# VH-VL binders against Peptidoglycan synthesis regulatory protein ReoY 2 (reoY2), part 5

Target 1, 183 residues: Peptidoglycan synthesis regulatory protein ReoY 2 (reoY2), of Halalkalibacterium halodurans (q9k656)
Amino acid sequence: MGKWVSVAEKRQFLKWFLTQQLKRKDAKRILEYLLQHYHLLEQVMFTEEIRGRERTLVISTLQSDEPGFAFYLYRRKIEDPIRALGELQANPADPIYLILHFHGKAQNHQYLQMLDSESREYIKRFKQFQAYKEETDSLIEAVLIENEKKMLLQQIDEALDLKDERRFKDLVKKLQELDRRSS

## First folded at step 1 (VH-VL)

Design g16 (framework fv_gevokizumab)
Fold by ESMFold2-Fast, scan of step 1:
Structure g16 (fold): chain C 183 residues (1-183), chain A 126 residues (1-126), chain B 107 residues (1-107)
Amino acid sequence: as target 1 above (183 residues)
Amino acid sequence: QVQLQESGPGLVKPSQTLSLTCSFSGFSLSTSGMGVGWIRQPSGKGLEWLAHIYWDDDKSYNPSLKSRLTISKDTSKNQVSLKITSVTAADTAVYFCAHTSYDEVTFGYYYGMDVWGQGTLVTVSS
Amino acid sequence: DIQMTQSTSSLSASVGDRVTITCRASQSISSYLSWYQQKPGKAVKLLIYAASSLQSGVPSRFSGSGSGTDYTLTISSLQQEDFATYFCQQSYSTPYTFGQGTKLEIK
């Protein structure tokens, strides 16, 4: 299943990506530089993992929760686009790993096809984890609602025993509101 | 229309530097997308790509010859030059220059070398 | 480096024949393939670019096809002027390598 991505495919995607609003406008200069230099694009690999010993560019759109720009090299984090450009110019033959964060990435067929198999598995695992987390959060909320409902029912029973009409009416109203709003 | 013409010394002695010039018309190397490459062909043999220079001054060299090759451009004269150092009999060949263009629609160098010069024969002999 | 191999170095044919010349890349070149015609004493001529696109001014009897690693040049009805050497070239990655050439000869 190996994938060797053509320069034309990388260029088409990056040109589309540049139509999005980036968190760091300075990061646009890096991508524009890559687009203007065929041989640098040959060295670009799309990935989802930061490579501590290799050059990894991270660029995010406004819609992403991720940081806007970072350049990782030899266990260092560089946040200055000018320094990042200088490093790319100094070592044009070395691989450049590119991580792009944008809304809808997991559903973007063109982007996913450019990732290596390990990066595609990472996205798949991430989607599975998000689904599990949402389900778990929903279950916790459901348990909390049921516990509150059970306590309201006990208090309603007590109000009935004590013939406390006002308290009974207040508690029934709370129970009805809770039932109406439960998802 | 695009036209290119090579010029060179004809005869070069072993160990000397070979200097070739490509003179062109019909395009400018300051225009986005334009490029010029050098290709050679020894008598009775195939084509070998040597080097390329692009409008943005980006340069590419055949790795097997990179230490001996220098490509440069003079946009005011519409010329591209190629220098090959320490020549040997193996460098005897017809040398061609050719025009290329970057394709904005396909986002790559898709068009190949659409116009070639006639070639200039270089013989390396003492 | 990407190696380009043409299946034959020479091919004999007669005027009117359908001729097919094949070219194989050592790895996928995503249709970054051009076909050239070379005649003795004439400038090298681009026939096909992007694997299947006919260069302006080239007769319609020439066509290109293929994808990935395997490409073909077809001449639908060979003319006298078509006896020449044909080269494929990949422009996907530097160095831009050529096939060894196929010389089309009179049968």
Scores: ipSAE 0.000, ipTM 0.450, lowest interface PAE 18.3, mean pLDDT 81

Design g2 (framework fv_gevokizumab)
Fold by ESMFold2-Fast, scan of step 1:
Structure g2 (fold): chain C 183 residues (1-183), chain A 123 residues (1-123), chain B 107 residues (1-107)
Amino acid sequence: as target 1 above (183 residues)
Amino acid sequence: QVQLQESGPGLVKPSQTLSLTCSFSGFSLSTSGMGVGWIRQPSGKGLEWLAHIYWDDDKSYNPSLKSRLTISKDTSKNQVSLKITSVTAADTAVYFCAHRRGYSYGWDYFDYWGQGTLVTVSS
Amino acid sequence: DIQMTQSTSSLSASVGDRVTITCRASQSISSYLSWYQQKPGKAVKLLIYAASSLQSGVPSRFSGSGSGTDYTLTISSLQQEDFATYFCQQSYSTPYTFGQGTKLEIK
């Protein structure tokens, strides 16, 4: 059970985290409650993966693409922070796993050192997945842009054949904007 | 990538203990969120969940069979075992093991299954 | 225990048909529902998880919908390889329970 992380280190990090803008503002109440109750903070363990049988809190900042709040207990998902706070108050001796999503966490050494090796590997895998997803999205967009350019070029040829100067100028402007997007 | 294979005796006598082994590859039960479950299917009938075990040794059993079931893992061998005591003809079924993806995105399900092993309980 | 009921035990259809298979839970399961496909001689295959999420590698003609107690699996244009038995399963509460299965048969 637990990680080699002092309560003071957890407190310092969570106080910093609370300076960030959270997607779910009422989730601040849970973190504030943990900070005010030493015995609960002792039970907090930082992780990057939802635990099947342990209580897992997920809290995300506004800049994260992750859901703003979730509390996993057993096989249930609780999305109301106030309801989750009630469960924490009812079972103060049980471990609390905390997943925090925020901009730059893969480079945040204070956060990373509070994780075990498995959680650090999860972040590493997630970073690799993000890189792969960004590359795949970029390739799809490039194909869509090329297809639209082909259509525009065909329409420009038709406007030239019909000597439709107004349509020609409109299509050329659209092609120029598309070229600007692709560079 | 993920593969599971069941191993069992094929034939067991009534009142004996049935022992099943699931050998797997493509994941480890030392990895957070990973689990393995056992599901059975009697001939011409539906699927019945029996038990599962997670990376952290969390175990769950079907309450109707709990007194007869024991699930265990050997993380170093990539194996999960299930024992069923005091078998009867009602335990004749195809037994499947399956990978459970536990809560990685808030959901748990059986994403990859073994081919199944037939166990017949008969004298 | 949560009971999962698939109202139709068998359904006859032709290639190209739109097929809908229904599943009802005896209580709300908050979209903790998966759909599985079973073919004779093959491993059971996960199709849908979390009621509506398509498993990687599963054809887009499969889709899941529903919430609360009522869920459906839809095959938008049935193919020959889709003749199989389909099971729903809840993972909201132990014991995890399956529907009795719906066998999709050739007309």
Scores: ipSAE 0.000, ipTM 0.457, lowest interface PAE 15.3, mean pLDDT 81

Design g3 (from g1, 17 letters changed; framework fv_gevokizumab)
Fold by ESMFold2-Fast, scan of step 1:
Structure g3 (fold): chain C 183 residues (1-183), chain A 124 residues (1-124), chain B 107 residues (1-107)
Amino acid sequence: as target 1 above (183 residues)
Amino acid sequence: QVQLQESGPGLVKPSQTLSLTCSFSGFSLSTSGMGVGWIRQPSGKGLEWLAHIYWDDDKSYNPSLKSRLTISKDTSKNQVSLKITSVTAADTAVYFCARTRYYGSGSYKAFDIWGQGTLVTVSS
Amino acid sequence: DIQMTQSTSSLSASVGDRVTITCRASQDISNYLSWYQQKPGKAVKLLIYDASNLETGVPSRFSGSGSGTDYTLTISSLQQEDFATYFCQQYDNLPYTFGQGTKLEIK
């Protein structure tokens, strides 16, 4: 079971989103209309999936590589924001699914928490993949640190064999610094 | 660069109206995504949020105090004001103003920069 | 209203210690949580927002973690300037609410 998103939270996010430059400037009128009508905001659900049978609005900012605007209903694609707005006005009680594309979306905590359960699971799995990749990169760094440590230990042994007290102290200090980095 | 500073009367008599002003620099409340809120802290106690105002003049109030609170802004002067009516000893506290903002990526920051606070004592 | 509880009002630590401060919400707040530092006579400072994001200019020894109702602030190696009172705050729902604060004191 998912958590319901309040109208106030949707309102605050959409107000911020409208500060961004949209690829299709006339799509701004749709979002402004939603913000001015509480009953329509109640019907808005954020998602990452096109719902071909339900009303799905796709709106993208200039920094996104996604298409600027699309409105889907019953497998139809409407590319005119004004026509889409007319459909929303005609059927105010029906759900409105909203897909927003913008820079940094996958790391935007507020947006992610407003997504439906299906979309949240998708993003969660994506984050798990990112974490795994980052962990793999960290393991490579750890191997490099261990190789440096082994080299320092060999050099320490040589300094002891040669009775080089100053070099021994310098190498021990370097090993301690390396241990701190790996902690 | 960004700075907020509270000013208030220091001492207010019971039943009177307390007026507070937050003066700020380094940002404008005409900038989309910006907001300013008021928080108070009685001596030795926790923080209590009072009210908030956004760049578009949208306002919100703590429900427990809503009937006594009025928040307003003067964007041209870089000021946000809070009025509290019918004060009592329970309103004795340090009053802070603080900024909120939305990032370009859409992330929300609640209270990223705070003022130093102004002490208000309610006594006869 | 959502109640925020910090499990201890004060704790003693030494420079170099790893310190953890906990915060519990009375209901799921979906990571809408910030951590603040307050020192006497100085402005309150934001350290962490959205539960785990480090604010710009805040030292990397500070980190936030948690989800749902349970959150933690960690200082990996305590510095002299870190002795202060720390507060958590939720912004999942209005009114915004704060924890009672945890004061870090010198041993």
Scores: ipSAE 0.005, ipTM 0.472, lowest interface PAE 14.2, mean pLDDT 82

Design g4 (from g1 with heavy chain R99H I100S R101E Y103D D104F S105W S109Y Y110P; framework fv_gevokizumab)
Fold by ESMFold2-Fast, scan of step 1:
Structure g4 (fold): chain C 183 residues (1-183), chain A 124 residues (1-124), chain B 107 residues (1-107)
Amino acid sequence: as target 1 above (183 residues)
Amino acid sequence: QVQLQESGPGLVKPSQTLSLTCSFSGFSLSTSGMGVGWIRQPSGKGLEWLAHIYWDDDKSYNPSLKSRLTISKDTSKNQVSLKITSVTAADTAVYFCAHSEYDFWSGYYPFDYWGQGTLVTVSS
Amino acid sequence: DIQMTQSTSSLSASVGDRVTITCRASQSISSYLSWYQQKPGKAVKLLIYAASSLQSGVPSRFSGSGSGTDYTLTISSLQQEDFATYFCQQSYSTPYTFGQGTKLEIK
């Protein structure tokens, strides 16, 4: 079994996506072109993997850390949306794989439902990767906070030894602020 | 197990063509997603990427060296070759070959397995 | 070309220390970053890819973090075998470029 994705469902999602701020504003023109041409939109398939032998469009929102635009065909990378649009116009019957990067896509049920089975597996792996990354980032932040506390405590001891009351008070305030931040 | 081993002339004279061979096992360069790159390192200095070849014979070159570089593969022998023309003392370095696999993040990375490197000295 | 800069060329540490090595890209590379370890007489070893993914077979004391232009490799408890040179590399665009390397030396 395979879930069928209607042109109407693709259109609705892409119209929403175009309300987001894109990293490459001129990439908007490609998506607008797809929305205006039923037969091209019919060829669009949502995926999370770049397809080496087929046309793959990658478009990212400003909030995403992914590249703003790329068009792949036979390991060629085209970074000019106008040039990519020309290739789409030249070969209207060929499949178009579309990768969209935006904040929260792993939790966006509408987007996930439009993905092929291979891409759904990729998203599952990506969620696992993000969970691991969040754990690692949390640990690194904790280490940085602890190192800063140790430096502040050393400086506080120095200020105490030097009887620098003003510096002591400033450092204690910084330590208190850091303690609040790590709560 | 993926393994790569470089071989080269050891010593080459200025203005000559340097030819390097990477012999590998544990993967085939006819398998979709597979690639091999060349990276070099002058003594006491950093790593510089030179060229990459993919399973479908597509090629990428460092633009600063592109006019002097030719990368090729012999899939039947599990070998990738790199030629550098008109060598100078600046080409003295340890030369590495490395495996890469097509990745959904960047297209083609990482360099996950490397050869031991082969030292090439350009001197008269 | 994207320039990769590691803040220090050399770093001294003792066994058991928590060590951090930093890497900065001249432009955003969207986490398309790998970390490599190089020891004399041994093949270069991939430690981390995609900024934070641990390569199979690499000890869990190694971790990577960062995004955009700033990235960090952390060794949570330094072992004797970890004294080596560490390189970052961006794979966001060709030519692929490496940092100059950070040599981790015994204090």
Scores: ipSAE 0.000, ipTM 0.459, lowest interface PAE 14.1, mean pLDDT 81

Design g5 (framework fv_gevokizumab)
Fold by ESMFold2-Fast, scan of step 1:
Structure g5 (fold): chain C 183 residues (1-183), chain A 125 residues (1-125), chain B 107 residues (1-107)
Amino acid sequence: as target 1 above (183 residues)
Amino acid sequence: QVQLQESGPGLVKPSQTLSLTCSFSGFSLSTSGMGVGWIRQPSGKGLEWLAHIYWDDDKSYNPSLKSRLTISKDTSKNQVSLKITSVTAADTAVYFCARMDYYDILTGYEHFDYWGQGTLVTVSS
Amino acid sequence: DIQMTQSTSSLSASVGDRVTITCRASQSISSYLSWYQQKPGKAVKLLIYAASSLQSGVPSRFSGSGSGTDYTLTISSLQQEDFATYFCQQSYSTPYTFGQGTKLEIK
């Protein structure tokens, strides 16, 4: 496991999470069961990725656009929290991966510290991606402006060759406006 | 509870440097993902984003004002500061600070979720 | 820079009305859009983020929709406290830009 998280830390966070309004009220029963059973909390790992081969529990608050509840195990997707609870009770020694969707989780320091190393790296890469996206969009715009500028310069040369004074003046004005847009 | 409060000089003379401070509580800029931004609003006009700073000291400035702006943070004091050099009457506005939050870890969807009440700055001789 | 245009600067309505405020971006902003409410003497309030997600504590009569370049804020049944100025804002690219605002006035 990449990061050690104490049962006390998991307990404190899940108690806070239960103060939120859940999309599926019956999912509360699963979290309450985990809180009442130390040996199961020991098996809980916080993650951001669904692990179909391992038990992955997804629980969302009312304000989230994500599904309210899902339990993944191998090729199965269980949407009934009571059935999921039965599976947890039957196999108490197996790991339980928990994905929680709630408002502000990207800035929730306590939650982020409980995530596995891979999930934390993903969040860091997202911030890098945001900066890259802005830079890439700017670069694409700059290339398009430069191509338009080259086209105008070619047309200006043609107007000079043809001694078309009015066209020359119009094209120079367009070039000046394009220069203002690029600066 | 999250709260932000702006403080500024109220009155500043043309050509001088305007210094603004945002003091906050209920969150920390030591928390990954957290940011604070500055937005201003001239009387009877719309909102203009000025700058923001993130927990990791990543800074962004409005290109129209970049040469005049400096944003900084003091994480231990829960403060973010903005300096605007060479002020003119065009800088007369209400200045707001606001916390930046993300909706989704993967997609971001940055937004200003809590705002201060604003501080009026008048540039006048 | 991305320009944000709200179709009207002022809109008159009565309590109980269904009100729609529109916002158009000069290019696709991929749902990186927020809606804010501003009342005289009160702090600016976030209503909607990511085009359609309702901020915690905001009444359910507020909703957001749209994609690409066209976005809408809807108030399903206008209340007295909703008379305010509403702004849209894009966070797709810096500089972040706001619409000019739509002032919702009592008819």
Scores: ipSAE 0.000, ipTM 0.448, lowest interface PAE 17.8, mean pLDDT 82

Design g6 (from g3 with heavy chain R99H T100R R101P Y102L Y103R G104Y S105F G106D S107W Y108S K109Y; framework fv_gevokizumab)
Fold by ESMFold2-Fast, scan of step 1:
Structure g6 (fold): chain C 183 residues (1-183), chain A 124 residues (1-124), chain B 107 residues (1-107)
Amino acid sequence: as target 1 above (183 residues)
Amino acid sequence: QVQLQESGPGLVKPSQTLSLTCSFSGFSLSTSGMGVGWIRQPSGKGLEWLAHIYWDDDKSYNPSLKSRLTISKDTSKNQVSLKITSVTAADTAVYFCAHRPLRYFDWSYAFDIWGQGTLVTVSS
Amino acid sequence: DIQMTQSTSSLSASVGDRVTITCRASQDISNYLSWYQQKPGKAVKLLIYDASNLETGVPSRFSGSGSGTDYTLTISSLQQEDFATYFCQQYDNLPYTFGQGTKLEIK
């Protein structure tokens, strides 16, 4: 069973969302259009998954790591907000699934209350994915820094063998800079 | 471990209704993002997508066949069924069902795990 | 409907060869393309999704490339178990359509 979400609740949330800085400023025009047309807001459903047969609109704030804008029609991706707006105007009676990416959405009670139970599972998976991504990226950076340190140490040893004071001093400076970054 | 298995009548007469069942394990159609599709391979032709269904009962059909196709799911039995009405010799094919997830964190629209297929012959 | 054309229906190759299979869409499909492997009596196997992403568990000798209308599956060093039929599929628009297949045969 779905949860009833009033147009007033959707309107209040979208007005708040528009106070955030969007990655794609022209995507703001689509949300403003929805706010100005009650019948379209009635068709809007908040979700976390792209729907196979339904129109799905994805909009992200500047603080989100997600792409700023995408509009999906039968899995076709449209990246031009003007083209997306034209499609919404042409087919006003069809459902519109809306995915919003913003900082702190997993802790935003109003947003979570507008989602079905299935979409809450997607948020949980997204949080898990972000944790995996952060851990993996950190590990890759650590390995790259460690490898560069090993190369610098080998080059320092070579400079010592060749009695090249200038090269030795330059390499030591680079090693100190890497050590500062890894701290 | 995702696994799918097709079952069908083997032989069906022209003008009759063909009923196919896909039984699966390793996932549930009560889980968000999960879906199952049907693909067939007629003799002398390539693969042809027929229909798919998702956890939320969202259904899509090949437009050339949609008047003859009905896809349904039984979530409690882990089954998806496909019915094809008014069959002809052109419906003779191997019929496959396949897992088609909407992956949120690893976005993919592909049919990632397939059953081994069931041969259906429309004859006599 | 979007037509998917695999120009070579059959290709003879030897173990160790670099094999290239091509797929052409009748219109731009924006990388919404997958590659599948089919062996007689076996389930069809997904190899590549979104034109260039290797599916988990698929050997690294398989790779996909391409954009727009032209796509390629490459096997860098053919193994005995790779003799099979390979299909491309677009999912940019309904109905989803497949190429006719390219059968890799032993020389």
Scores: ipSAE 0.000, ipTM 0.454, lowest interface PAE 16.5, mean pLDDT 81

Design g7 (framework fv_gevokizumab)
Fold by ESMFold2-Fast, scan of step 1:
Order: sequence, then structure tokens, then C-alpha cells
Structure g7 (fold): chain C 183 residues (1-183), chain A 125 residues (1-125), chain B 107 residues (1-107)
Amino acid sequence: as target 1 above (183 residues)
Amino acid sequence: QVQLQESGPGLVKPSQTLSLTCSFSGFSLSTSGMGVGWIRQPSGKGLEWLAHIYWDDDKSYNPSLKSRLTISKDTSKNQVSLKITSVTAADTAVYFCARSTYEYVWGTYDYMDVWGQGTLVTVSS
Amino acid sequence: DIQMTQSTSSLSASVGDRVTITCRASQSISSYLSWYQQKPGKAVKLLIYAASSLQSGVPSRFSGSGSGTDYTLTISSLQQEDFATYFCQQSYSTPYTFGQGTKLEIK
């Protein structure tokens, strides 16, 4: 089951991926092992979700905020790449689901075409989520800046009432710095 | 509307088995991506995760307690149960159950979005 | 096990204040972090997941930030209903672990 992807296409992509800086250098050994064994590459399926009863290997580059390495087996998490390699060697005929995290993944046409339709839908949802998150983060920052301006304006009014010229000047300078940050 | 409610004995004697039930509504544990976990909190202390069970009957246990814990589900009754064997005074706590969702693409392995109100269990003679 | 430490067990604040609660992990947890609110006699409430994602139904005054080992929960303008205990929790690795909690108290 799944979309047909040639071993040559998988090999070409993984060779490129190995040129990237990985968060866990030991994970490189697993990818190199897969590249050296045709029958294992035949079992590799590119995906975006961890699969409960399948072997799922997660490898990330330094640019990704995802875990550097994880190997899931029946939803147990193995964090040692050497142990994970041992499991792959012991069970060479079982499917291997591979999740790769790297900069520009959502725009990488070679990677996206190796995913099944469900995984492509997940990438689409992730892009929608990322756009929402960026918009929400900007709104939160604007609210925080506005609240700080409100507090500074109250403190400026108090300094004026108390005729504290030094405090007034210091607060005005801080307000100007916030105005520069918000613009 | 999603709701979870814990039930269990108010008092359990040391060395006995503690049995807890989480009854829920508004979702099904047959739905892909759904799970239910158990968390406890002793009086005045922090939260301690105990175990999780998922729609596919996959289970995870806190390693420090694994030998004493058994989690199970009855999908038709919308219930998840937790058993803790050989209880001691250290097991006195409020026990919570919570629904979790599994959605890796959001950068989250698992998170608990709806919790029950908790049930107090005292282990004493 | 991953230890989660919140820098303070209690914090005093007034309505309208901007409040920041910090959480530190003993190792990198790659933003697999959630924030919860607990009030006496009420169910624990999820506020933030994946370090910075606001849970549906949670007021926009709540926000999360951070990466690696250091994370923060911010309440931009504290409301009366926000006086509660706040917990961070990592879901990077089992066992899932929680911070000790930070209780927000009236100043």
C-alpha cells in the first residue's frame, strides 16, 4: 500500500539530506546503513506522522526545532541511534517509516512527491498552522507593546504630577524606544 | 462538549490494589489520534504522570511505577481504568484523567487538552 | 528523566500587570512543552501546547515562547480570574514530567 517511489529516488534524496548538518551526528550512521542496503530502502516510506505499530524513524537537521533523533516502535521511543540501528538490522523485512525535518521541507518538491497523500495533507495543514502562528505571534507582540506603552503613559502622568523632571525624561526616552520597536 | 470524570475508592488500605475508572463523553477512544492518560497530585505537591492508553490500545507507563500499573480501556463504555498494586501511604493523592491528542505535524508528540476534576484517594489503615 | 524547573514557586501581581512565568528543562525538549492552569476545585486547563500554540478557547492575553531548554508563559494584562497555579510539562520523552508549579497571588 502507498504511493510508488523508486529506490533510486529515495537514494538520491537521502544522499542530499546527508549533506545537511544533523542535530544528532550518530543518526547519520543509520541513513548510511539504509543507503547501503537495497532491500531496506525498498521498505522505507516517507511520512509526516508517527505510526503506532510501525517502525518510525525521526531525524532532524540543526535548522529544525524538532527532535534530533527518535525511533518509535509500538509508540515506545528509543533515543539511542545505535540501538535503533540494531533493531533495523534485526528486522530487515519490516516497513520503516521515515520522518525527516529540515529547513525548507514544505517547499522541497522532491521530498513532497515522495510522501503519500495523507502526509501531503499534513504538510498543507502545517503550512496553514504556521501562517496562523506567525499572525498570532505578531498580534501578541503588538498587545505586549501596547500594554507597556499604557503603563509608561501612566507613569509619565504621575511624574508630571510630582514634578519629577528626571523621571519624566527617562520615561519619555523609554516610550520613544518602544515606538521605534513597534514601527 | 468533552468531559471526563474520575471515580475510585476514597480509602484504600496499604498493600491492597487501587482501582480507578475514568468515564468520559464527547469523544470516542476508537477515534484515531485519541488517548487518555492518568496523572496524580499529592496534597501540596506537583503533578506526576502515571500512564497513557491510545485508540490503538498502545500503552505507556511511568518507568518508576511500571511494575505496579495496569491501564486498560473499554471503548464501548467510554471508560479507561487504572490499577495500582501494593499501595502505600506515598500513593495518597488526587488522581486525574485527561484526554490527549496525537498530532506530530504540529510539532507536538502529545498534549492533554481536557482534564477531569480529580478524585482523592487516601491510603491509610 | 527530564527535570522541569520553574524559577519561582510563587509570584505576586496586580490586575493589569504583565506577568511572565519561566520554565527550564534539564535537557533540550525541542518545543515539546505545554502550559496548564490549575484552580482549586476545578479541572486543570490546557493553555499552550507546542511551546507557543494557543489552545482553542483560551484568551489571547496568554502566550508562550521559548526553545531548547528555556520557555516562558506570558499573561499580557492579568485579570482577576488568572490568579491560579501554572505548570509547564514536557512531552518530548516519557515519562512526561511537570514543573513544580508557580502560584500567582494577589499583590
Scores: ipSAE 0.000, ipTM 0.470, lowest interface PAE 14.0, mean pLDDT 81

Design g8 (framework fv_gevokizumab)
Fold by ESMFold2-Fast, scan of step 1:
Structure g8 (fold): chain C 183 residues (1-183), chain A 123 residues (1-123), chain B 107 residues (1-107)
Amino acid sequence: as target 1 above (183 residues)
Amino acid sequence: QVQLQESGPGLVKPSQTLSLTCSFSGFSLSTSGMGVGWIRQPSGKGLEWLAHIYWDDDKSYNPSLKSRLTISKDTSKNQVSLKITSVTAADTAVYFCAHSSYGDYEFRWFDPWGQGTLVTVSS
Amino acid sequence: DIQMTQSTSSLSASVGDRVTITCRASQSISSYLSWYQQKPGKAVKLLIYAASSLQSGVPSRFSGSGSGTDYTLTISSLQQEDFATYFCQQSYSTPYTFGQGTKLEIK
């Protein structure tokens, strides 16, 4: 599915990607090589999955927890950029699958448009999961805030019973701060 | 629902070839991203990954055992086979097959697992 | 090969305890880590994948965290059915390797 993407679109995106800070500086040379060779860019397909019998190049920015550079050729994992470049030069007609990891990838519309359908579906599901997780975390925080309010109210009652004016004022201030946070 | 089941000889003699079969349902090894792995566990010991086969017939082996291992698939029968040559008492273990996928980028995990089949190497 | 080391082979705990199991890789594995539960007579079960993602159907008391070389599985309030052996596994590179396992035992 990435083959339907124009070389101009791929070139534009890769030029932008090269403005990012890469984990592996040597990976920049591989991308620059692709940019300088139109026929290789025609063979580049963007994906989110390693293709077992195809060439798969993985490049990551500094903000990503993913590997900085890896080149998969059949069963082999090559971490040497010089060797990877050699393989690209030796087999220029074979497909090149490219996996890019960078901050904000799931929200980058240009990148998503270049992915195959399976990769797009994965990103969509991942975004939905993140949204659900964020909502769940917010609900948990709301419950914790409510429980803290309950405890503060009990402590305020105790301070009133003990006629501890300073503690009463301190607890009321904490309750007001919690009320502000929950709004 | 995805299910896997191992089958094996139960008992094999030292120096023979051990042949194991994993039969599965709920997915096909013609589907992109799908794979099956073999893992073993000697009694009271930890887990050891043996081999993996992918939907495109790409194969990976544990280097410490590679010369003795052969993994293959029969997509039409929904089966994956593993052969281990020249077995010794050290190969006595419960053997598991498990489904794997590239569901989270290239992160791979095993789920579900088969129930396991015990293989004893003894004369 | 990447070696996976769990800090202990066994832990004693009581129902209701917060339990932490740690796993250390001999090199950075970039969150390519899964946690498994094994109970006697039952199939091995995936709990956590990609270091922190909870597998569908796994109780919310299980959570995973960590990055680089250090990873943790936490059970926030131990239940009777959680007494089992727990394994970490890296999938950063072949061969895929497992920790030696941590057996949770009743105190």
Scores: ipSAE 0.000, ipTM 0.455, lowest interface PAE 15.2, mean pLDDT 81

